# Miniprotein binders against Manganese-dependent 2,3-dihydroxybiphenyl 1,2-dioxygenase (bphC): the designs that were tried, part 2

Target 1, 315 residues: Manganese-dependent 2,3-dihydroxybiphenyl 1,2-dioxygenase (bphC), of Geobacillus genomosp. 3 (q8gr45)
Amino acid sequence: MTAEIAKFGHIALITPNLEKSVWFFRDIVGLEEVDRQGDTIFLRAWGDWEHHTLSLTPGNRARVDHIAWRTKRPEDVETFAEQLKAKGTEVQWIEPGEEKGQGKAIRFRLPNGYPFEIYYDVEKPKAPEGKKSRLKNNVYRPSYGIAPRRIDHVNVWTTNPSEIHQWLKDNMGFKMREYIRLNNGFVAGGWMSVTPLVHDIGVMVDPKGQPNRLHHFAYYLDNVTDILRAADILREHDITIEMGGPGRHGISQAFFLYVKDPGSGHRLELFSGGYLIFDPDWEPIEWQEHELQEGLIWYGPEMKPGGPMDDTTEC

## First folded at step 1 (miniprotein)

Design E1
Fold by ESMFold2-Fast, scan of step 2:
Structure E1 (fold): chain B 315 residues (1-315), chain A 110 residues (1-110)
Amino acid sequence: as target 1 above (315 residues)
Amino acid sequence: SAEEKVKELREILEKIAEEARELIKSGDLKEAIRKLLRALWKIALELAKALEEDPTNPEVLEELEKLAAEIWRLAEEARKLIEQGDFEEAVKTLEEVLKEIAKRLEELIK
């Protein structure tokens, strides 16, 4: 494989209540509104080195339009297109500027239907006049909302996680970092990355047997105390903090909380800490069936199986 | 059925167009634009729903997808005209769109 993925770039979401979703992601979560194209609103976290990391488009139901990955080199977009087409994957080309702030891209679906996008060229964020950072990065942290630093990862659910884990290894260079193996040998979940993060993507089994679902996507905050501040902000606005949070994951070791967008039901994770993998010889960590609860929740409020945490949105 | 939804959408289009014409006659261009944009939004929403509910009629689905894309594009054109302060041109653009959509929906019923 000659083409390489650099990072998780952005996620494009459809919401049945655009006004409420914009209020939640912009005003409460504190993402910056950076641009508009038609009815689509583009947002980014203050530290994201992308034109946008989230887009919201109005539609009849909550769903994922696409999950986008940036390549390491400009020519890798064409190389990925050729490699995927050679394996029988249908590839759609997106022209430069067709998605605002982005160069040419390809869109395609994974075997279970997940909508992916691969791009390279992207317009970089510009600080507003008078708001340029004196730290010389041309960005600033907002004084309002939760104000996460950057987009972190996406977590998707399916019927056969191993099929998707293998596909990501074979076609996009992802490496397994941690996984859950049940007593019957079934791999119920796996967390994979191409970056030093524990995971850029998690793929787990859907207990409801659905083939392609979004469970959540995550924004990173610099400090555990920022997660606690986020909880205070959510409480002030009567937004429910979901089961298990604020707490700590076993898998990734990060401190977290989950919250659903009141306008769509799309789940957001606010994420801090965790460990980084710089070692090329990292051995995947196996979690056994009897360790599953500790892997998901190392400590925190109880997360009851079969409840609201099983809620997902359509891909 | 998709055909029943097309008939329903056509009736909605005719009603909204008539209401907009009355507002134009009264000189309330801002309200006329608001009603026409709301009609386009409702039509796009209902077309998207029809596409989801009847995937087994590919000819109708293909035409509904084209209509939804055209509606979006023309709503954006109208938005630009409003930004320029050209309210009369925005009204004309939206009225022509509604007429074209109504004609194409009628053809789908046939």
Scores: ipSAE 0.000, ipTM 0.082, lowest interface PAE 25.9, mean pLDDT 83
ESMFold2 (binder alone), alone request of step 1: mean pLDDT 67; pTM 0.550

Design F1
Fold by ESMFold2-Fast, scan of step 2:
Structure F1 (fold): chain B 315 residues (1-315), chain A 88 residues (1-88)
Amino acid sequence: as target 1 above (315 residues)
Amino acid sequence: SKVEIRIEVPDEEALKTIVLALKWLARLLERKLGLEVEVRVKDGKLEITIRIEGDPEALEELVRWIEALAKALEEEYGIKVEIEIEVK
């Protein structure tokens, strides 16, 4: 493989209530509103070295428009396009500036229908007037809301996770880091990365048998105590913290909580800690069926199958 | 008192899946209701043994419920269910 993915770049979401979603992501979560294009609003976390890491567009139902990945080199965008087309994937080119703040990109769908985007060129963030950090990295650090540092990962649901795990490995260089194998041999979920992070993407079986749904996407916070502060902020605004959090994951070892955008139902994870993988000989960790509860929640409130955690949005 | 249920499932893969689901339910029933429940496969049939100590009325009600489920399985899926009840 000559072309390489550098990182999870951004996620583009459709919301049936733009004003409420903007209030949630900007005012409560504390993402900075950085730009607008037509009816679309662009946001980023304070430490994201991207033009945006989230976009919100109004529409008739909540869904994912695209999930975007940044390449390591400018020429890798064309190389990915050629490799995907050679394997029968339909590739659409997006012109520079067609998506605000971004250079040329490709969009395509995985075999199960997930909408992906690959890009390289992106405008760098600029601090608002009077708010530039004295640390010289041109990073605005807000003191309002939850204020996560950066976008972290995405978690998507499908009918056959192993098919998508293999596709990501073969076409985008992802490596398996942890997975769940049931007693019948079925792999119910797998967490993969191309970065030193524990995972950039998780792909799990959909309990309702749907081919492509977004379970959540995540923003990272520097400290475990920031997750507790986030819980206080959510509670103050009467926003429900979902079952399982605040707590610790077995898979990733990170401290977390889940919350849904009240405007769309799109699920956000606030995430801190976990481990880093720098070793090229990392062996994937297998979680067995009897360890499922521990893998999902090492400690914290119980998650219940078939409950609110299984309610999620479309791709 | 003992209630023994035998179910003949024609699909070996389906039988394995059903056994796993029922073993999980058996553990839940033991915790919540104080029943002793054993689930096993014998001679290609699913065998469920429920042991109840105490109230004869509770046993009679459980038997009626089991008979209703056996009838539903026979009518909807053509699955043969045999029930054996042993009262002390």
Scores: ipSAE 0.000, ipTM 0.080, lowest interface PAE 26.2, mean pLDDT 83
ESMFold2 (binder alone), alone request of step 1: mean pLDDT 66; pTM 0.548

Design F2
Fold by ESMFold2-Fast, scan of step 2:
Structure F2 (fold): chain B 315 residues (1-315), chain A 88 residues (1-88)
Amino acid sequence: as target 1 above (315 residues)
Amino acid sequence: SKVTIEIRVPDEEALEKIVEELEKLAEELSKELGLEVEVEVKDGKLEITIKIEGDPEALEELIREIYELARELREKYGIKVRITIRVE
């Protein structure tokens, strides 16, 4: 692999209620509003080493505009563009500053329609006056809201997860870390990473058979007690915590809760813990069909399939 | 896109009947969805190769039909079926 992905960079979301979504992500979740461009609002968690990790743009329906990945080297953006074009993928170039705070980028769609972006150059965070860290960096933990540290991962749904797992492996260097195999041999989900994280992306089968939906994206908190404090904050504002949380995942081993943005219905995961992979010879962990419930919820409130859990937004 | 499916069966009599059912299904799917489907037996293994040109919805329907057939074959003949899907 010549070109390499360094990390999950950001997610760009369309919301039919911008004011409500900004209230949720900025005032409740505690992300810092860092910039604006046209009708788009850019936000970042306090520890993110990016210009932004979330953008919100108003539109007629809730959807994902793009999921963005940062390369390890500046020249890797051109290399990915050429490799994707050689394999028949249509690539659109985005000029420096066309997305505020970002250099040149490419946008393209995976075979199932997921909108991806790859970039390298990005403006680094600068603390607002009066919020500058004493730790010799320009980031500052806000004294309001949930205040997660950093963006963590994205989880997407499709009809054939193995097709997307293979595409990510072949085109972006992702490695399988954990997966679920059903009794008929079908791989119902797989969690993959290019970083030491147990997953940067999860790809699961859509229970309603749709080709491209966003299940969730996640922000990381330093401690399990921060997840419990988040639950208290959400409850104070009458925001529903979804089934299964607060609890512990089997897959990733992280403590978590899920909550939907009241303005859009986009699902956010608040995530803490999980294990790290530094070993180049890591063997993927297989979960079997009879282990599915434990893989999803090791312990916590019961998560029942169907109903509100199957309700999610489109890409 | 190319999809390769490998099926292992335990005995010759069951294999012959399974091949007949799969060839009939391949003919029906080729006619209905415009797919190129090849059924082949190599070293006691049943291999199905599917080439799809242009319609991703056709792939979803085909995978569903194949899993349903595998379920019916397990119920009818009591055989163990391993399905491996590779997309190209």
Scores: ipSAE 0.000, ipTM 0.081, lowest interface PAE 26.5, mean pLDDT 82
ESMFold2 (binder alone), alone request of step 1: mean pLDDT 67; pTM 0.567

Design F3
Fold by ESMFold2-Fast, scan of step 2:
Structure F3 (fold): chain B 315 residues (1-315), chain A 88 residues (1-88)
Amino acid sequence: as target 1 above (315 residues)
Amino acid sequence: SKVTIEIRVPDEEALEEIIRELYELARELRKELGLKVRITIRDGKLEITIEIEGDPEALEKLVEEIEKLAEELSEKYGIEVEIEIEVK
């Protein structure tokens, strides 16, 4: 039996200004601080069914520590470890509780250097004292910040996206959902998922030619109007909304805005809508070179090369 | 040995196409020759730099492929493409 990924679990980030990053993600974005371990702060969106979906650790530069994926079965962690080792990938085991709220895990790097983690066992969230919802789940009505429902996806940039698309297909069961093919045959980007979401991971070419970079990660909001409310909150705090957002993507069909953490420069996407894929025979959607602008921005300002949207952080 | 290849391009549309072609070339070279290939864009108006580390046969193959690409782009866009090769 083949080992399977269930979902995007969390992202672990290093920030050179912990205090400012915590202010941004907790107080402005409205993620709940759920735990601490040493200097690391763990956060989650109110609807996430994980111990945490974001961790922030202080360091000398902004960097991704790891991008974590949850398996469908407990035994799949060991199966992934053995399969990766058989193909020459170095695998490090992480003991239960070494990352707080999580059981045993493996960490490894993709051929281009992206730091990945795979786990299964994870503590489930409990509502904060006095905030438990009468509606029978972990939902409570937050009264601060943007307060997204859940973590959605990660977008990473590289020199050769097709190499990483193929690796993810072969080693982690990701399926291509949409992609951009240029006139010379080069695939400039591809959006893939193992879930019914339109994408769990996007992999695009870095116009600066860098081999392994984080472009953004995303949290989901229930309604398009929540994206507009988010824009108002960001504006009130003098936080720059990128690309003249809010806008709509062609790829995914979702409404969005992008914003950088003022403490680190790590980019967050606030994301709503899109479509769901339940059909096992889904055929990947090809966007051609002349459709590139429509694929990235269905409506909104023209994307100018070399602008701040080309900014990425270290992996 | 290392080779740094600098490509000077006089217009923005041609620059964009050269970048796309170089990414495809880098993919084939990594796959077929096991080369470490890095593409860096510096001073985006005029130059593209590609850095490669490999053996002499791999370097010779890279030079041949880039010269073919330069000829194709020159004919397609009616422009002059200048290639400088620095062996390190």
Scores: ipSAE 0.000, ipTM 0.102, lowest interface PAE 24.7, mean pLDDT 82
ESMFold2 (binder alone), alone request of step 1: mean pLDDT 66; pTM 0.559

## First folded at step 2 (miniprotein)

Design s02 (from A1 with L33Y W37F W60L)
Fold by ESMFold2-Fast, scan of step 2:
Structure s02 (fold): chain B 315 residues (1-315), chain A 95 residues (1-95)
Amino acid sequence: as target 1 above (315 residues)
Amino acid sequence: SVEETLEKIKELLEEARKLIDQGDLKEAIRELYRALFKIALALSKDPSNPEVAKELAELLRAIEEARELIKNGDFEEAVKTLEEVLKEIRETLEK
């Protein structure tokens, strides 16, 4: 492959209640409001080295506008465009500055309909005057809200996860890190990355049989105690903590807490810990059907099938 | 390179001005977005010169003003603002 993905860049979301979503992500979650363009509001976590990692645009229903990935080299954007077109994928070009803070990009849909974007050039973040960190990272930890460090991953639900796993491997260089295989041979979920993370993207089967759904996206916090503080903040504001509280994942080994944006229903995961993969000879971990509960939740609250944790939003 | 970037920005601004004069506002907006992005990108990537630090803050404010002018349909004033920004950038870097 001549072109490579460097990282998960940002997610662009449509919300039917912009004011409520901004209150939730900016004032409660503590993301920094960076910029505005028309009715769109751009935000980032304090440690993100991107113009933005989240955008919110008002619309009639909650939906994902696009999931964006940054390339390793400037020329990789054009190379990805050519490779995707050669395989029959329709590619739309986005001009520099058409999405504020971003250079030229391509947008396209995966076979199941997930809206993806690939870009390289991006304006670097600048702290507000008087609030720049002395550590010289051009950003600062805000003193308000939960204040996660960085964007981490996205998790999408579909009818046939293996088709998406294969597509990501073949077209974007993702590697399988952990997966769940059922007794009948069906792969119910797979967690993949191009970075040292266990997953930049998780792809699981939707128990409702829907083909292109967002389950959640995640922001990372430095330690488990930050997630406990997040739970306290959410409780003070009468925001429901899903499953009744935080727990630990088997897959990735990370500590987690799930919450829905009250304005849209888009699910956010607050995420800490987990292991990192630096070894080029890493072998994917297989979880069997009888290990499914342990893979999803190692300890903590129980995720009951058919409950609110099965809720997803449209892509 | 800085030299190559400044030359490309200058070309985009000249093309935008020509398009405004011709009444092709839609295409002028596209060229202005390209120019604004290249200027913003250049300013964000090269903060290492302490002498330039004060100038960069003023230039960033001018870019934000130009973006607002574009939003309001004031393309000729936006082009003028960007040409002034380009001149200041060139003079600052030549020091």
Scores: ipSAE 0.000, ipTM 0.411, lowest interface PAE 11.9, mean pLDDT 87

Design s03 (from A1 with K26R R30Y L33W R34L W37F A40L L41E S44A K54E E58K W60Y)
Fold by ESMFold2-Fast, scan of step 2:
Structure s03 (fold): chain B 315 residues (1-315), chain A 95 residues (1-95)
Amino acid sequence: as target 1 above (315 residues)
Amino acid sequence: SVEETLEKIKELLEEARKLIDQGDLREAIYELWLALFKILEALAKDPSNPEVAEELAKLYRAIEEARELIKNGDFEEAVKTLEEVLKEIRETLEK
C-alpha cells in the first residue's frame, strides 16, 4: 500500500545550555512551553496543530535528536516501517507516550545519518487557562516575543544532496520544487515538499564536506512586517541577526532572517510569504550556477557565502 | 576533467590570497567557499576513484582550515596554509 507523509511535525534538539535555549525559544521567539518530560521541554508555535513542534533536551553538545514527520493515515506508520526494513533500513519502534503527547512512532536514519521519525497519533493543543480565545478555530496567540504562527521546514546539509533527494522521493514521496544545478551537472541543493508549501525540506551541499548536518529549521510568520519586528526584538536583546537578513530568497520567494540560538548554535529561520503549490503538474524550477547567489539571496543586506552562514550543528 | 577542476580551484585560491592581502576578508572567505564547492562537484562526478578522492579531500581540509584561520583572525597562518595548498596544486598540474 501507498504510505504518505502529511507534514513536517517537529524537531527534537539537544542543547548544552538548556536554560539559555529555553529563554531564546520561549521568551524571545515566543513559542509556548506546552509540556515537560524528564529534562525535556516541549514547545509549539501558537498556530501549530500538534502537541509540540520543538523539543529541547540538555546534553554535552548541540545535536539533532530527530526530525519528525506525520503520516496521512494511522496505518501508514507500520507501512513505512515495513517498506524501510525491506530496503535494509534499521527501524526502531517507539511506544505510545514514550515521547510525550505522541502515539507509536518509528525512528531510523537516512543515508548519511539524518535521524528521522514517523508518527501519526498526536495529542492536539488546548489553550492554557486564561489564554482561551473566543476565535474558536485558533489557539490563543501570545502577545509577547516574535510569536510565529507555525513550524515550516527543515534544511539539512550533506556531501551529495542528489542522493538524499532521490532517497526522499523513493521512500517518503517528496517532490522536487526548486533546485540548483552547477555547470558540471552536480545538484548543489534541492527544495522538496509533500505539502502545498514551497518546501518542507531543503537539502544542500555542505562546503565543509560533512555528511549529515542541520543548517536550520524555520517558523512561519504571517507577514513581512512581523519579520522586521522580529529583527527589532533580536537587536533589543543583543542577539545577532545573521548576514543576508532581513531579506528575500530567490528560492521560495520568501522574506526571511536567520538567527542562532545563543544556548546551542542551532540556527532558526523566521520565514514569511513564499508560494503555494496545489498543481499536480508543477515543474521543478532550475537555478543555474551563475544564478546561485540570487537563488539564495534575491535582495537584502550584503551577504558573502562562506561566512558564519556555513555554520551547522550535528545530526 | 580533474585537471580543469584543479585549474579553477587554483584561480579561486589565488584570488582569495590576494583578497587577504587587501584586507577584503569577507570576499576571501567567499572565494575559498567557491573552491570547496568545486571540490565537492568533482567528488560527486566520480566519488569512487580512491586516488583522486583522497587528493581532493586533502585539498578540501586544507582550504577549510584556511577559512577557519581567517575567521579567527590568524591571517598570517591562513596565508601560509593557502600558499602550501597552491604549491601542491601546481605540482599536481605539472604531472
Scores: ipSAE 0.000, ipTM 0.199, lowest interface PAE 19.4, mean pLDDT 86

Design s04 (from A1 with R30Q R34M K38R A40Y L41I S44E A57E R61K)
Fold by ESMFold2-Fast, scan of step 2:
Structure s04 (fold): chain B 315 residues (1-315), chain A 95 residues (1-95)
Amino acid sequence: as target 1 above (315 residues)
Amino acid sequence: SVEETLEKIKELLEEARKLIDQGDLKEAIQELLMALWRIYIALEKDPSNPEVAKELEELWKAIEEARELIKNGDFEEAVKTLEEVLKEIRETLEK
């Protein structure tokens, strides 16, 4: 296989309360509203070099419409389509402009049901008239809300994480970076990337035994102090900061907090730090069962299993 | 191994009971929630089997009941509920 994924591109979400979700992601989180198509609203973080990194569409219940990945080369979209079809995966073609700001794409589902999209051509952001940055970027940083820099990763939950880890490795070139192995040999979670980031995608076991769930997606902030400022902003608006944050992960080493969109229940992680992997011979880090707490929460308010942190949304 | 996991769950439930008796409710809650997480992980079964699926559904219901008891401050009853779940898991594995 010569086709390659370049990065996590965007996530498309369905919300039962569009107005409240837009208020949360645009006005509180501080994502820029960049476009609309029908009932769908497109948003991006100020440093994202994409048309959008989040879309919100109204619907009857909260769910993921698709998780999108950008290829390294234009021809890689066709190559992925051919390879997936050869392995029995049903592939749907999406025409240029059918998703606003994007060229042709393919959509398909992983064996456990996760809805994925692969694309290459994408319109690049332009600053609104009068708001172009003097610092020679293509965007204007908002002076309101949390204002994260860029989209970072997605975390999905399933019944057998190892099956999905292997599928991602075999079909999309992801490499294992860190994982949790229990005493019985079961791999309870794995964090994988195709980029220098410690993970572009995490895949963990769902404690409720559900096969295809979204746990969270993340936006990156430059500093730990930005995460603390985010906590202040969320508290001012009576938005609950979930257990475990603000704190530090053992896995990824990043400082973080989790918060649910009040309109949908989709979980957002605000993420800063972590380490970068440039070494081609990086060996995956194994966390053992007795290290579970430290792997998830190195320090911070405790994260309690069996509580609201086990909540997920439908894929 | 599965047996090691079940033994660790038992240890956590015993520690939670001791902490409840000592009045250390915060620590007892932590131990109970850790026991729930370990039970979830131990229930690695193929849901395509109808008998296994039904048994898993009953176990999930008991786990949810324990979570509700913890939220309501009924820690002793929550520990008892989790101990019953552990017994059912052991019985299933012996088959």
Scores: ipSAE 0.000, ipTM 0.166, lowest interface PAE 18.4, mean pLDDT 83

Design s05 (from A1, 21 letters changed)
Fold by ESMFold2-Fast, scan of step 2:
Structure s05 (fold): chain B 315 residues (1-315), chain A 95 residues (1-95)
Amino acid sequence: as target 1 above (315 residues)
Amino acid sequence: SVEETLEKIKELLEEARKLIDQGDLLRAIWKLALALAEILKALEKDPSNPEVLEELEKLAKAIAEAWRLIENGDFEEAVKTLEEVLKEIRETLEK
């Protein structure tokens, strides 16, 4: 492939309670509200080099509007459009500024229905008047909330993860980093990236047999201890911490804390640590069926099947 | 073929049953999800035989019920549901 994806850019979410979702993501999580367009509110983490990494739009039910990826080169947007159309994918062009702060983009659906967007041109963040940091960068760190540094990844559930893993590899250049293979050969989950991160996207099997669901998206915190501070902040505001507290993943080796937006039920992961992959000859790590529990939860709270951790939202 | 699909479902449900006995509910539910996915793939191929369609839909409902019972902590009933489904699949394969 000549066209390349650079990074996970943003996620656009619909919420049935905009005011509560904004309170949660802005005031509790500590994302900066950067802009508005109609009823849509745009937010970003303090270190994100994007106009926004999250948008919230009111609607009748919680769902994903789109999951957006930034290309390495301006011309790659057109190249992806041509390649997808050649394979029979319907591609919709989005005009510059139609999504505020963004240049031209394409939107399309994966074979299982996931709504994707690809763009290149994007306005860069600037510090609000009187709030520019003395430490030279384009934004200031908020003094409130959890205040994660940057958007990290998205995790989506489907009926046949291998089909989507292959599609992402063939069409967007994603590389498998870690995966779970069951005794019968079925790959129940796979974590893939185009960046040095262990995953930009995770694709796993949905125990309810639904073809396209969002399980969570994640923001990264600089220190593992910031996960503990996040737990204290959530507890102060009577927001339920899923599984009863933070823990460590086997896959990625990162520390986690899961929480649902009280306004929508969309799940957020607060994420820290993990390892980075710079080697082009990285061999994917296989987790076997008997290692499933350790792959998902190396230590910490138990992930109980059939409980709230199986909850997903529409795509 | 339908026979291949039923054999795969049978294997997955047998594994789920054993995992419930071992207290490994996470893997058990994943096996049920895989069985359901096999049924959905078979249904998408538009089986011309309405008897086959009806049987696959019945299996999907039974698998969903077993999953619901696990979710509610009714493990003995979940095991019984899976054993009944396994018996029906084995009888169908034998003809």
Scores: ipSAE 0.011, ipTM 0.464, lowest interface PAE 8.9, mean pLDDT 88

Design s06 (from A1 with L33I W37Y S44T A53Y A57W W60L K71E)
Fold by ESMFold2-Fast, scan of step 2:
Structure s06 (fold): chain B 315 residues (1-315), chain A 95 residues (1-95)
Amino acid sequence: as target 1 above (315 residues)
Amino acid sequence: SVEETLEKIKELLEEARKLIDQGDLKEAIRELIRALYKIALALTKDPSNPEVYKELWELLRAIEEARELIENGDFEEAVKTLEEVLKEIRETLEK
């Protein structure tokens, strides 16, 4: 009856400096380059069970091409297409292989303009001969770079977060996990998931009043100490760590650092720890206006309005 | 349309000002809050107007400032805040 989203699948990004972005994501972050199609380069984290979780395409400015979600069942792609069209959403079909390593998909825009994709069929990774793990893993961990395990979440900014929270709930089955409510009753941000994670997607208000912006996307590291190792690697290559250094979130309780791709300005979060939600009766956690700083930054540099952390890229 | 929506906001703010002058403070506050939330939701239908979204967010904050001033008994400052909001709406409608 109800079509379901299984997970955050991948993000497709456009970069004005492909060579620099590939150096950053492949050589510094330690993602594996898995494939190419035309000018597009496909990458994944070593533990991702997807053909790719990131794609980079050259273009004249940094922007998001699409944010992709995998369904629980093959037939759910068609069901989502029908449900979205019935509600007035324009849906474009993508043929198998138009996006390399992926079956048929639909692309559409949310009411505020975010470009989404839904798919099911996807080629699974194959480790190169001689690099297969004896632990029965069909992928291998790089011995260089930060080498995160998997893609984790995306965080997008808009003018009215509550509208997008409701849209995601009504159309894609997302559940609210934590949110920030201001004194006037306005919900300034909400973190939602369809998985046991605290968030597959975060949606916050853009203080500049822009309707559809990418703030960041995240890759997960197995251990909190890997965040410190990541900081050392970034420092060695003269890459600026945003907010002065590693910290801890109140929302999700995870440890983190933020860094921009030097080739595009797209922000990456390196993320570890946090808690998992297996309970069907989970009550969303409310953070109040006076708790905003602690909710975002439990400890670490204070987030100041109008600063570099307000930087976003186009969707 | 965006212009029709902004005209509705103007009418609602004028009515709220009348209610403040009459001393019906709680009803004025409730009416303003309900109207602004509905209008904010309606504007999501036109993502091509980022300036309108920014202005409505500013208006929401100004109304909450006026609410706090009324609750604290600072009626003159609340009226001034509402007048500034009305001025911004007029400037937007003229463009």
Scores: ipSAE 0.000, ipTM 0.112, lowest interface PAE 22.1, mean pLDDT 82

